# VHH binders against Ferredoxin-fold anticodon-binding domain-containing protein 1 (FDXACB1), part 18

Target 1, 94 residues: Ferredoxin-fold anticodon-binding domain-containing protein 1 (FDXACB1), of Homo sapiens (Human) (q9brp7r531to624)
Amino acid sequence: LYPPCYVHDVSFWIDQKKGFDELEFHTVARAVSQDTIISIQFLSRFQHPKTQQVSLCYRLTYQTCDKALTQQQVASMQSQFRKEIQQHLYVIPR
Key: E = the ipSAE of ESMFold2; O = the ipSAE of OpenDDE; V2 = 0.75 times the mean of E and O plus 0.25 times the DockQ between their complexes.

## First folded at step 21 (VHH; framework vhh_6qgx_2)

Design S1 (from Q3 with F100W; at its last look DockQ between E and O 0.79; V2 from the best seeds 0.00; counts 0 for: pae E 2.2 > 2)
Fold by OpenDDE, look of step 21:
Structure S1 (fold): chain B 94 residues (1-94), chain A 120 residues (1-120)
Amino acid sequence: as target 1 above (94 residues)
Amino acid sequence: QVQLVESGGGLVQAGGSLRLSCAASGFTFSSYAMNWFRRAPGKEREFVAAISRSGGYKFYTDSVQGRFTISRDHAKNTVSLQMNSLRPEDTAVYYCAADWYRGGSYLDYWGQGTRVTVSA
């Protein structure tokens, strides 16, 4: 049997003036998760019709075979991830 | 061919310092985030530190926060790990890894590792 996997979606507004570096996004994800994120899937892009602000949505999959991974641990990593991307990528979580 | 070669490991007393280095070749170094991992005897592999492509982002596991510093040199294609205030629990083989994402999955290029032994 495969070890359990946990899936979390993240949505955030980007700063169009500063741009969004997707590779840096992946770097933060792998680091904060301590290499437990095995997949990141782009889900959607939304532009607000009135404000013209742009938001992105990604699906993150957490899984590890060599150690136990709990829902609580993943939730903690997800929370820290949201903080890190705000500071480093200048995004605003939705 | 991708190659990562770690160096700088050795025996050191608790409270001492070591500087690990990883020399990269065979790929566009500046396009990849670099990581340090370690594997202690009888334990699973553990994430230690990461540095982004540009070097503008650094992250450390809690147990090494404030003691270890990761850096990279694009001119030399190297990533380093300065380890201060070493503890016996830091004893492990340390591995350098390049972070690669393709086709919705993560893959890593790994070195052979360098052994760090911290005596009490």
Scores: ipSAE 0.852, ipTM 0.926, lowest interface PAE 0.5, mean pLDDT 94
Fold by ESMFold2, look of step 21:
Structure S1 (fold): chain B 94 residues (1-94), chain A 120 residues (1-120)
Amino acid sequence: as target 1 above (94 residues)
Amino acid sequence: QVQLVESGGGLVQAGGSLRLSCAASGFTFSSYAMNWFRRAPGKEREFVAAISRSGGYKFYTDSVQGRFTISRDHAKNTVSLQMNSLRPEDTAVYYCAADWYRGGSYLDYWGQGTRVTVSA
């Protein structure tokens, strides 16, 4: 009936000195997923009461009707995405 | 109305180089990430490269890493793909695309494509 939809959340600690660029986050997600991430939803912000570290959580939805996505492909994209944001957005995945 | 117009395709021998360009109009070019995709004869369209709106982040599919370079020029509203060390498997129609985030989801806009043929 409808192409399968895969949902994965990602959360990470941000580098407060460098800040977090949400628009670049969108770009990395689209590039690594080769445009199969069709939406990104902000879920939550948490600030650790002792360390003052801030983490963010986003929900990524993978879908495309142009080609068949598998759970394994999506899991691989999600893993690569976590690596890319660590390196390019200065975040620490949690 | 959004327009994306690719140019620079053609016939080239293996080992050669081509530079593709994509002229953008009808939107604020500097606010959007840009991509290149390609479709080889009889194959599905595949991702080639992406560049962030500022040009500070670039990402390539494995098969072109080190041979292709994506760049953008905000003064000319163009995105380019420098293609070096071309191989017959790079033969495809190449498309530029803009990433659009609207209403909680992405909408892709595509050009008409430019044909690249790499002969042995």
Scores: ipSAE 0.412, ipTM 0.709, lowest interface PAE 2.2, mean pLDDT 87
ESMFold2 (binder alone), look of step 21: mean pLDDT 85; pTM 0.868

Design S2 (from L2 with F100W G102R R103G; at its last look DockQ between E and O 0.87; V2 from the best seeds 0.00; counts 0 for: pae E 2.3 > 2)
Fold by ESMFold2, look of step 21:
Structure S2 (fold): chain B 94 residues (1-94), chain A 120 residues (1-120)
Amino acid sequence: as target 1 above (94 residues)
Amino acid sequence: QVQLVESGGGLVQAGGSLRLSCAASGFTFSSYAMNWFRRAPGKEREFVAAISRSGGYTFYTDSVKGRFTISRDHAKNTVSLQMNSLRPEDTAVYYCAADWYRGGSYLDYWGQGTRVTVSA
């Protein structure tokens, strides 16, 4: 099997009062991608100077030797992941 | 040393129910999300269900939504999969898994599996 590799970033505003649970973030990523997200890299933290809202950005790498991923499959997984983190982690995707 | 032992597999008629269990040891069970996967004869493994470390988040592949329920018991260090309305297409070896994240990558730990056969 050819193991294609896809990289997508995700950015979101967190609810500072509820906090951000990075371990749950990993759980959602692995579940929604059916374990094709093989790494998650923290890229940046931004705090808006006026509103004080905090945004985080992570880089997701999709790859598996079990199947050949397509761009459309990864885009669908990324879209579902954004929905799941909003619902479960109380974040607002950007 | 991580150890995962599945049990509860067997032969069942279509429409029936079966409850799988996975005993975990060798790690802090409450700190990890747990998954069920399955491998049908001649096919690649397929994700079935996941449960977060707290039990508050569950996720299912579309083909089992509404029929299967994943749960965990921190006192007994077990993960269970209640499988209702079973279909012949659910025939597979079912594996319990724990996701181990180290060094920027995921490392999966797998049990030996338990065989489920659903007859028409």
Scores: ipSAE 0.405, ipTM 0.710, lowest interface PAE 2.3, mean pLDDT 86
Fold by OpenDDE, look of step 21:
Structure S2 (fold): chain B 94 residues (1-94), chain A 120 residues (1-120)
Amino acid sequence: as target 1 above (94 residues)
Amino acid sequence: QVQLVESGGGLVQAGGSLRLSCAASGFTFSSYAMNWFRRAPGKEREFVAAISRSGGYTFYTDSVKGRFTISRDHAKNTVSLQMNSLRPEDTAVYYCAADWYRGGSYLDYWGQGTRVTVSA
């Protein structure tokens, strides 16, 4: 049997003036998850037709082979991840 | 070829300090985030700290917050871990790792590790 896999999507508005550094996004994800995120998939880009604001959506997959990983732990890491990207990347979660 | 070489480990008394260093070669160091991990005897590998490629972002596991500091030197292609107020539970082999993202999945390059022993 494979270890449990948890998937969470994250959507956020970016600051087009500051730009969005996707590599930094990955860095924050790996760090906050303490290396339990095994993949991040870009899902979609949306530009608001009236405000012209841009939002991005990513799918994060959590999984470990050598230690237990629970739904609650992943939820906690996901919550912290949302906070970290706001502070470091200046994005606004949707 | 990619190579990571850790150094600075040793025996230290509780409350003491050590500075670990990791020398990187074989890849564009400034393009990758660097991490420190540790493996204590009989335990699983544990994330310790991370630093972004620019050095503008750092993250620490809760147990080392306020005691450990991760840094990097782009000129020397090194990442360091300053460990203060060491505790016996910090005893482990410490590994540096470069984050490598490819095709939607994460890969890591690892060093051979350096042993840190903290006596009571």
Scores: ipSAE 0.856, ipTM 0.928, lowest interface PAE 0.5, mean pLDDT 94
ESMFold2 (binder alone), look of step 21: mean pLDDT 85; pTM 0.870

Design S3 (from Q3 with F100W L107F; at its last look DockQ between E and O 0.80; V2 from the best seeds 0.00; counts 0 for: pae E 2.2 > 2)
Fold by ESMFold2, look of step 21:
Structure S3 (fold): chain B 94 residues (1-94), chain A 120 residues (1-120)
Amino acid sequence: as target 1 above (94 residues)
Amino acid sequence: QVQLVESGGGLVQAGGSLRLSCAASGFTFSSYAMNWFRRAPGKEREFVAAISRSGGYKFYTDSVQGRFTISRDHAKNTVSLQMNSLRPEDTAVYYCAADWYRGGSYFDYWGQGTRVTVSA
């Protein structure tokens, strides 16, 4: 039997002058998800052809064996995560 | 061998304060984010607080925000939880945890826990 898991992608524009701290990104994800994000996979980098702005996309996998996650709980964690990275990492979610 | 040893638990009256400590050994402490979790009798383990590798980012569950403060000391390889304005609902075994990253996935390593009892 496989525990239920939820997969959500997040993409965002970075501030190239301030840089992007990937280690802090991982820490924020684990904290706001209460350690239920078990995998973070880099998917892509996109540079806008007109503005030269850079965006990154990551895939987050939520799962836990010691309690059942609901889709609503995961959606709330994902929403809070998007707010936290905007504030802490100076990114603009897409 | 990774070891996490919590201390500082005990009995305290509601409204009081308590400071928990977690001594870490067997790994490069400064390379890992650290967490506190708790488990009340008959309930599932719940997240309490997290602190980033550098200590620059801290995050708390809603029920403890403004009352608890997580901190770390890289010279002593310790993480601490200052618990103020304690309530009976804070009664639990408190666990220190370290986030490990291996093979593209996260794992948690846990201490044995320290018991906190908050009397009305």
Scores: ipSAE 0.419, ipTM 0.718, lowest interface PAE 2.2, mean pLDDT 87
Fold by OpenDDE, look of step 21:
Structure S3 (fold): chain B 94 residues (1-94), chain A 120 residues (1-120)
Amino acid sequence: as target 1 above (94 residues)
Amino acid sequence: QVQLVESGGGLVQAGGSLRLSCAASGFTFSSYAMNWFRRAPGKEREFVAAISRSGGYKFYTDSVQGRFTISRDHAKNTVSLQMNSLRPEDTAVYYCAADWYRGGSYFDYWGQGTRVTVSA
């Protein structure tokens, strides 16, 4: 009934000095995925007890109704997404 | 009422240029990322370009990289797509879309589109 969906989680350390713009995060996600990410769910926030660094975890859901979407394509998009958020948002993937 | 109105489409020869514009109203323009999509005859809708709220981030599909430039004007509530070195395969109806994210899901406001035809 429904087209296949692919789910990938992403975790990264944020720069507390620069801050984290969640809306920019969504912008990058939609752009890199070329509109195939239909949902991003915040999963957890972790603060390292010793270093006090903060990490965030999100779940990304990829799905499209009008064209084929393969596991390999999604994996490629996910990889590029990780690169883009590092460069634009200055986060460090875990 | 949210409204997006595209303009600038037309007939152009291969290698030519067009500048598309999208005028936005009915929402806080500066709060939304803007996108261009296109739908070629007999094909599915295709993502073309995106620009962040601030304009500090831009992204392009591979087929238009280096040829198209997306920009926005906050004062005029417009987003533009400069299309250079146009090719016949760029022929499509081009749509402007505003990103709306709520409750973990994406929603879009869409324009009616503007037709771009590139002749060989």
Scores: ipSAE 0.854, ipTM 0.928, lowest interface PAE 0.5, mean pLDDT 94
ESMFold2 (binder alone), look of step 21: mean pLDDT 86; pTM 0.876

Design S4 (from Q3 with R53S Y57S Y101S Y106S; at its last look DockQ between E and O 0.03; V2 from the best seeds 0.00; counts 0 for: pae E 22.7 > 2, framework grips, placed apart)
Fold by ESMFold2, look of step 21:
Structure S4 (fold): chain B 94 residues (1-94), chain A 120 residues (1-120)
Amino acid sequence: as target 1 above (94 residues)
Amino acid sequence: QVQLVESGGGLVQAGGSLRLSCAASGFTFSSYAMNWFRRAPGKEREFVAAISSSGGSKFYTDSVQGRFTISRDHAKNTVSLQMNSLRPEDTAVYYCAADFSRGGSSLDYWGQGTRVTVSA
């Protein structure tokens, strides 16, 4: 048996005028999940061919060696994370 | 207050047709280009079609060229996507989007999506 990990993707439109602060994105992820996110992986960038608007997609992996995470706990963290990035990074979640 | 509401999705056999509709409110519809995007299971969201604010220019991703037609109705504030000769690869959630890049905005408003399933 291996310790379970939970993988959730997040994608969002960025405000090109304000730019996207990847350091702040990581900071918010760590704060919301405390120490349970073990990987934050950039997956893709899409630029709309006419509007030039940009969306980004990241993969978050939740796992901990100290306690058993539940799917409900991870879903709650993911939901809060989506809310927090909207408030702090001026992005629109997809 | 911007709202985009997609409808017209459903189940269809390969070779069939569907017409998607998107009702827009909360902004001056005639001032903005409108778009359709789709997200297939396990894949990134991708561009499908766009129509200029006047309706005079239309753009399509290569895989739907000649099969899909985007249109808009300024009187009803709707944008539509006529989807013909559907293939299983067209299975996705389809999203209507407003192109707000004009006037310096980088925001892109999205509907909730409508599911399209094409069986072989």
Scores: ipSAE 0.000, ipTM 0.056, lowest interface PAE 22.7, mean pLDDT 77
Fold by OpenDDE, look of step 21:
Structure S4 (fold): chain B 94 residues (1-94), chain A 120 residues (1-120)
Amino acid sequence: as target 1 above (94 residues)
Amino acid sequence: QVQLVESGGGLVQAGGSLRLSCAASGFTFSSYAMNWFRRAPGKEREFVAAISSSGGSKFYTDSVQGRFTISRDHAKNTVSLQMNSLRPEDTAVYYCAADFSRGGSSLDYWGQGTRVTVSA
């Protein structure tokens, strides 16, 4: 049997002119989550038909077996993650 | 059970090409997006490319954009990664991952990986 896992999706608009650093995205995710993320899944890419803006959606799965992990803790990490990517990666959360 | 088997890795000189393949079984292949990830020595695993279930949508990490091409064959249950203009920084173990989030699972399933070494 496995410890509980928690799933959160994140969607954001990217700045096509500045580019999106996928590696940094993963780095920030792992840093904020304190290595509790076991999966980062790319779910979708959407381009607005009129504005041509591009958004990405990822699914983050949190799980740990060496310490207690609660829904509240994961929610907090997810919230912080959204803040960090907005400031550091020039994305706008949806 | 879900099984992913990567192949096609090897040693290549900078500027060369490789084609990786991943054979998938144990699930309805055409229903799930497929991904390639890589882990370089001493580094974290990073996203490389993704392809939607239908194959109509593709996404690449910036560093491989224009050089790598992801594709899939529904008849063979395979996903491929054509890697052109390889660079030393592309050296890594490359992993195939199935995205089961749309099928009721929130976890990625990974293969054992295939090693790619690019010499200067």
Scores: ipSAE 0.013, ipTM 0.263, lowest interface PAE 8.7, mean pLDDT 87
ESMFold2 (binder alone), look of step 21: mean pLDDT 84; pTM 0.850

Design S5 (from Q3 with Y57W; at its last look DockQ between E and O 0.72; V2 from the best seeds 0.00; counts 0 for: pae E 2.6 > 2)
Fold by OpenDDE, look of step 21:
Structure S5 (fold): chain B 94 residues (1-94), chain A 120 residues (1-120)
Amino acid sequence: as target 1 above (94 residues)
Amino acid sequence: QVQLVESGGGLVQAGGSLRLSCAASGFTFSSYAMNWFRRAPGKEREFVAAISRSGGWKFYTDSVQGRFTISRDHAKNTVSLQMNSLRPEDTAVYYCAADFYRGGSYLDYWGQGTRVTVSA
């Protein structure tokens, strides 16, 4: 029996002038999740046809095999993650 | 070859301070964020702190917030953890790790760690 895993998708608009640092994205994800994110998958890139703004979508998978991880805990970490990427990476969550 | 060597651990009384250091080699230090982890006796490894590549961003687990400070020295290829107001529950072996990321997963290299023991 495998431990439960929780999957959350995150979508955000990037600032094309500032750029998007994917390495920092991974760093923030690991820290905020307290190393419970085991996978980050890029899902899609979208450019708005009128505004030309660019958005990215990633899938984050949370899982631990050695300690309890609840849906509520993951939800809390996901919320904090959204907050941190706004402040640190200058993205706007969708 | 990637190598991480932790140091600075020891025995300290509750309320005391320690400064841990991690010497990194075998990779471009400035290209990776650095982390501290710890494993207490009978417990699983837990995240303690992270510092971005530039050092401009830091993050801490709640239990050490306000007491621990992570920093890095690019010239020396070191990451440090200043631990103040230590508590018995901080007793653990402390490890440093770089954020290697490949294929959607984190890859870690570990040293021997440095033991921190906080007495009541």
Scores: ipSAE 0.889, ipTM 0.949, lowest interface PAE 0.5, mean pLDDT 94
Fold by ESMFold2, look of step 21:
Structure S5 (fold): chain B 94 residues (1-94), chain A 120 residues (1-120)
Amino acid sequence: as target 1 above (94 residues)
Amino acid sequence: QVQLVESGGGLVQAGGSLRLSCAASGFTFSSYAMNWFRRAPGKEREFVAAISRSGGWKFYTDSVQGRFTISRDHAKNTVSLQMNSLRPEDTAVYYCAADFYRGGSYLDYWGQGTRVTVSA
């Protein structure tokens, strides 16, 4: 009936001294997903009560009308995305 | 105001090389990531490559990894795509794009495209 969509959340600790560049976050998401992420939704911010570390959580929705997108393909894209944001945005996935 | 002008397309034999260029004007070039996309006849657009604002992070679709190189020149406000070892399946119109994210949505600025034809 409808093209399948796949929803995955990503959570990570940010480096507050370097700051979190949300624009670059979206750039990485678009590139790694090969332009199949149709929605990026901020879900929550958590600050650890003892360490004061800040974690962010985003919800990513993958969908395309182009070709069938499989759960395995999306899982691979999500895995690569977590790797790329760690390297480029200095975040620590959790 | 925003202008993206691609050049460097043409007809090339398989195994050959082309270098595409994109001249950017009307915005602060160094503040935005740049992309190349392509559209083959009868198909939807396809991501090819991205380069971060600084040029320090680059990403390529699997089919071009190791053959294409994206680069940017802040002094000339240009983005380039060096395409080596070209294959017939690389035949497409190639577009330069500037990625803007505003108010929860992407706002793409696209060039008019440059045609690349790769014959066997």
Scores: ipSAE 0.335, ipTM 0.651, lowest interface PAE 2.6, mean pLDDT 84
ESMFold2 (binder alone), look of step 21: mean pLDDT 85; pTM 0.869

Design S6 (from L2 with F100W; at its last look DockQ between E and O 0.92; V2 from the best seeds 0.00; counts 0 for: pae E 2.2 > 2)
Fold by OpenDDE, look of step 21:
Structure S6 (fold): chain B 94 residues (1-94), chain A 120 residues (1-120)
Amino acid sequence: as target 1 above (94 residues)
Amino acid sequence: QVQLVESGGGLVQAGGSLRLSCAASGFTFSSYAMNWFRRAPGKEREFVAAISRSGGYTFYTDSVKGRFTISRDHAKNTVSLQMNSLRPEDTAVYYCAADWYGRGSYLDYWGQGTRVTVSA
């Protein structure tokens, strides 16, 4: 049997003036998850027709083979991830 | 040939300090985030700290916050871990790891590790 896999989506508005560094996004994800995120999939880009603001959506997959990983732990890491990207990447979680 | 070589480990008394260093070669250092992990006897590998490519972002596991500091030197292709106020529970083999995300997965290189022993 494979170890449990947890999937969470994250959506956020980006600051087009500051830009969005996707590599830094991956760095934050790996760090906050303490190496339990095994993949990040870009899902969609949306631009608001009136405000012209841009939002991005990613799917994060959590999985580890060498240690226990619970739904609660992943939820906690996901919450912290939202905080970290807001502070470091200047995005606004949706 | 990719190579990560850790150094700076040793025996230290509780409350003491150590500075670990990791020398990287064989890959584009500036393109990788750098990490420190540790494995205590009889325990699983544990994330310790990370620093982004630019060095503008750092993250620490809760147990080392306020005591450990990760840094990197692009000119020397090195990453360091300053460990202060060491505790017996910090005893472990410490590993340097370079990571990069591509092609839908994370890729990482690992060093052989350096042993840190903290006595009570």
Scores: ipSAE 0.845, ipTM 0.920, lowest interface PAE 0.5, mean pLDDT 94
Fold by ESMFold2, look of step 21:
Structure S6 (fold): chain B 94 residues (1-94), chain A 120 residues (1-120)
Amino acid sequence: as target 1 above (94 residues)
Amino acid sequence: QVQLVESGGGLVQAGGSLRLSCAASGFTFSSYAMNWFRRAPGKEREFVAAISRSGGYTFYTDSVKGRFTISRDHAKNTVSLQMNSLRPEDTAVYYCAADWYGRGSYLDYWGQGTRVTVSA
């Protein structure tokens, strides 16, 4: 009785000068996915030993019970999400 | 208890403007992202616009970009949707929503909606 889920990970380098606002990250995810991202799980933090750059990795789960999601729709949302976090949160996707 | 109350709906001619308002109570308004959704007759509810907790980020569905503006007023605990250049396709019940994240998932609060009719 549960619709299928689509799972995508996103990894990105953060701008250490500007910092990373996780609450804004959630807002962007929900807005771009039109609330079809139903959960976001933090997976890892990596600090590059030479450059000291920090990257974060999150797992996004897309699902909705009231409309059919396709893989193409989810891929489009994921692509838009990567653009939005780059512009709004000043991250560099990996 | 949490309440979201939409107002400002009505009948407007195509090309006209309308401003929706949503009054929030029962939660810390400044800690929530706010959204507008709409449901046209016989259709599924669809996303319209979002505004971040600070107001610094806004996002719009493609069909309303450049015509609609979402804003929030922390002093009055309201979120608004300014709708310009209205089209008959914008006819729908418009819903205000507040979005909360915890325990690995989202919990949304919804209003009961306000009706907007755009006549050709």
Scores: ipSAE 0.445, ipTM 0.733, lowest interface PAE 2.2, mean pLDDT 88
ESMFold2 (binder alone), look of step 21: mean pLDDT 86; pTM 0.881

## First folded at step 22 (VHH)

Design T1 (from Q3 with S31I; framework vhh_6qgx_2; at its last look DockQ between E and O 0.77; V2 from the best seeds 0.00; counts 0 for: grease 26.4 > 24.2, SAP .765 > .668)
Fold by OpenDDE, look of step 22:
Structure T1 (fold): chain B 94 residues (1-94), chain A 120 residues (1-120)
Amino acid sequence: as target 1 above (94 residues)
Amino acid sequence: QVQLVESGGGLVQAGGSLRLSCAASGFTFSIYAMNWFRRAPGKEREFVAAISRSGGYKFYTDSVQGRFTISRDHAKNTVSLQMNSLRPEDTAVYYCAADFYRGGSYLDYWGQGTRVTVSA
């Protein structure tokens, strides 16, 4: 018997001039989720053939044992996460 | 061996201030972020604040936003939590926690905690 697990993918465009700090990405994820994100998996890198912009896709897994975690809570955290990475990492969610 | 030791807790009147400190040792170079948690009497542990490895990113739970400030000293391998305008509801045991990612999973290391009591 395990607590519920919620999975959300996030895709965003990066600024190739500034680069992308994956460590900071993990930090923002764990902080915003209040440590309920237990894993982050890199899924894919895409470069737009016309614009040459680069996008990354990650899979975030939410789970906690010490409190109830609902889909609504995870959705809220996911929304805040998208906002935070946009502000801090200067990425553009897809 | 990662070890975290909190200090700075105590008794303070409402409206007062305290500065908590957490000293980290052992494999600190693998730590992605440092966090503060708290556990009030009869309640579950609550996230309080986080700071990135570089210190460039800080995050606070809503109830402490504007009152608490998290910081870190890389030279001393310490993380601090400046707590201002303390309220009775801030009474709790405060824990320092270190996050690091290994083998595709996050690992958490915790200190023993330091007690903060805010009187009305």
Scores: ipSAE 0.814, ipTM 0.906, lowest interface PAE 0.6, mean pLDDT 92
Fold by ESMFold2, look of step 22:
Structure T1 (fold): chain B 94 residues (1-94), chain A 120 residues (1-120)
Amino acid sequence: as target 1 above (94 residues)
Amino acid sequence: QVQLVESGGGLVQAGGSLRLSCAASGFTFSIYAMNWFRRAPGKEREFVAAISRSGGYKFYTDSVQGRFTISRDHAKNTVSLQMNSLRPEDTAVYYCAADFYRGGSYLDYWGQGTRVTVSA
């Protein structure tokens, strides 16, 4: 009756000097998932007490009626998404 | 009101090239990511390419990588898809799309599409 819904979190350290472009983050998510990521929820911000580095955590929800979406496909999309944001947003996975 | 108008489709022989263009109006073009999708007869719509609002990030589906190039022109409010080394399997209606994340979901605008036919 209902399209399957898959939820994965991602967390990463940002480059504070280059900044974090949240709109570009959304673009990467939509492109890599071929529009199956339907929402991204901000979960938390953490600043490391010694280094002052900032990390962010987001929750990604995958769902679509247009395609048959499997857990394996979503895991692959999530893996590629992590690679793409490292390369293009200068973040470091946590 | 919001409009996305695709152009540049047509009939071309395999191995040839076409350049699709999408003119945008009625929204702030510079803050939207732009996409191309396509739908072949009897098939589901599939992702082709995306370009970020700044133009600094581009992403392509595997079947077109190395052959297609997405670009955008903020002065003209257009996004383009240069399609080289065309194959019969690239035959489809090509759609321009714009999206923006707001309020817990994505706002999507779609064009009417432009038909591309690639003959052997």
Scores: ipSAE 0.491, ipTM 0.744, lowest interface PAE 1.9, mean pLDDT 88
ESMFold2 (binder alone), look of step 22: mean pLDDT 85; pTM 0.868

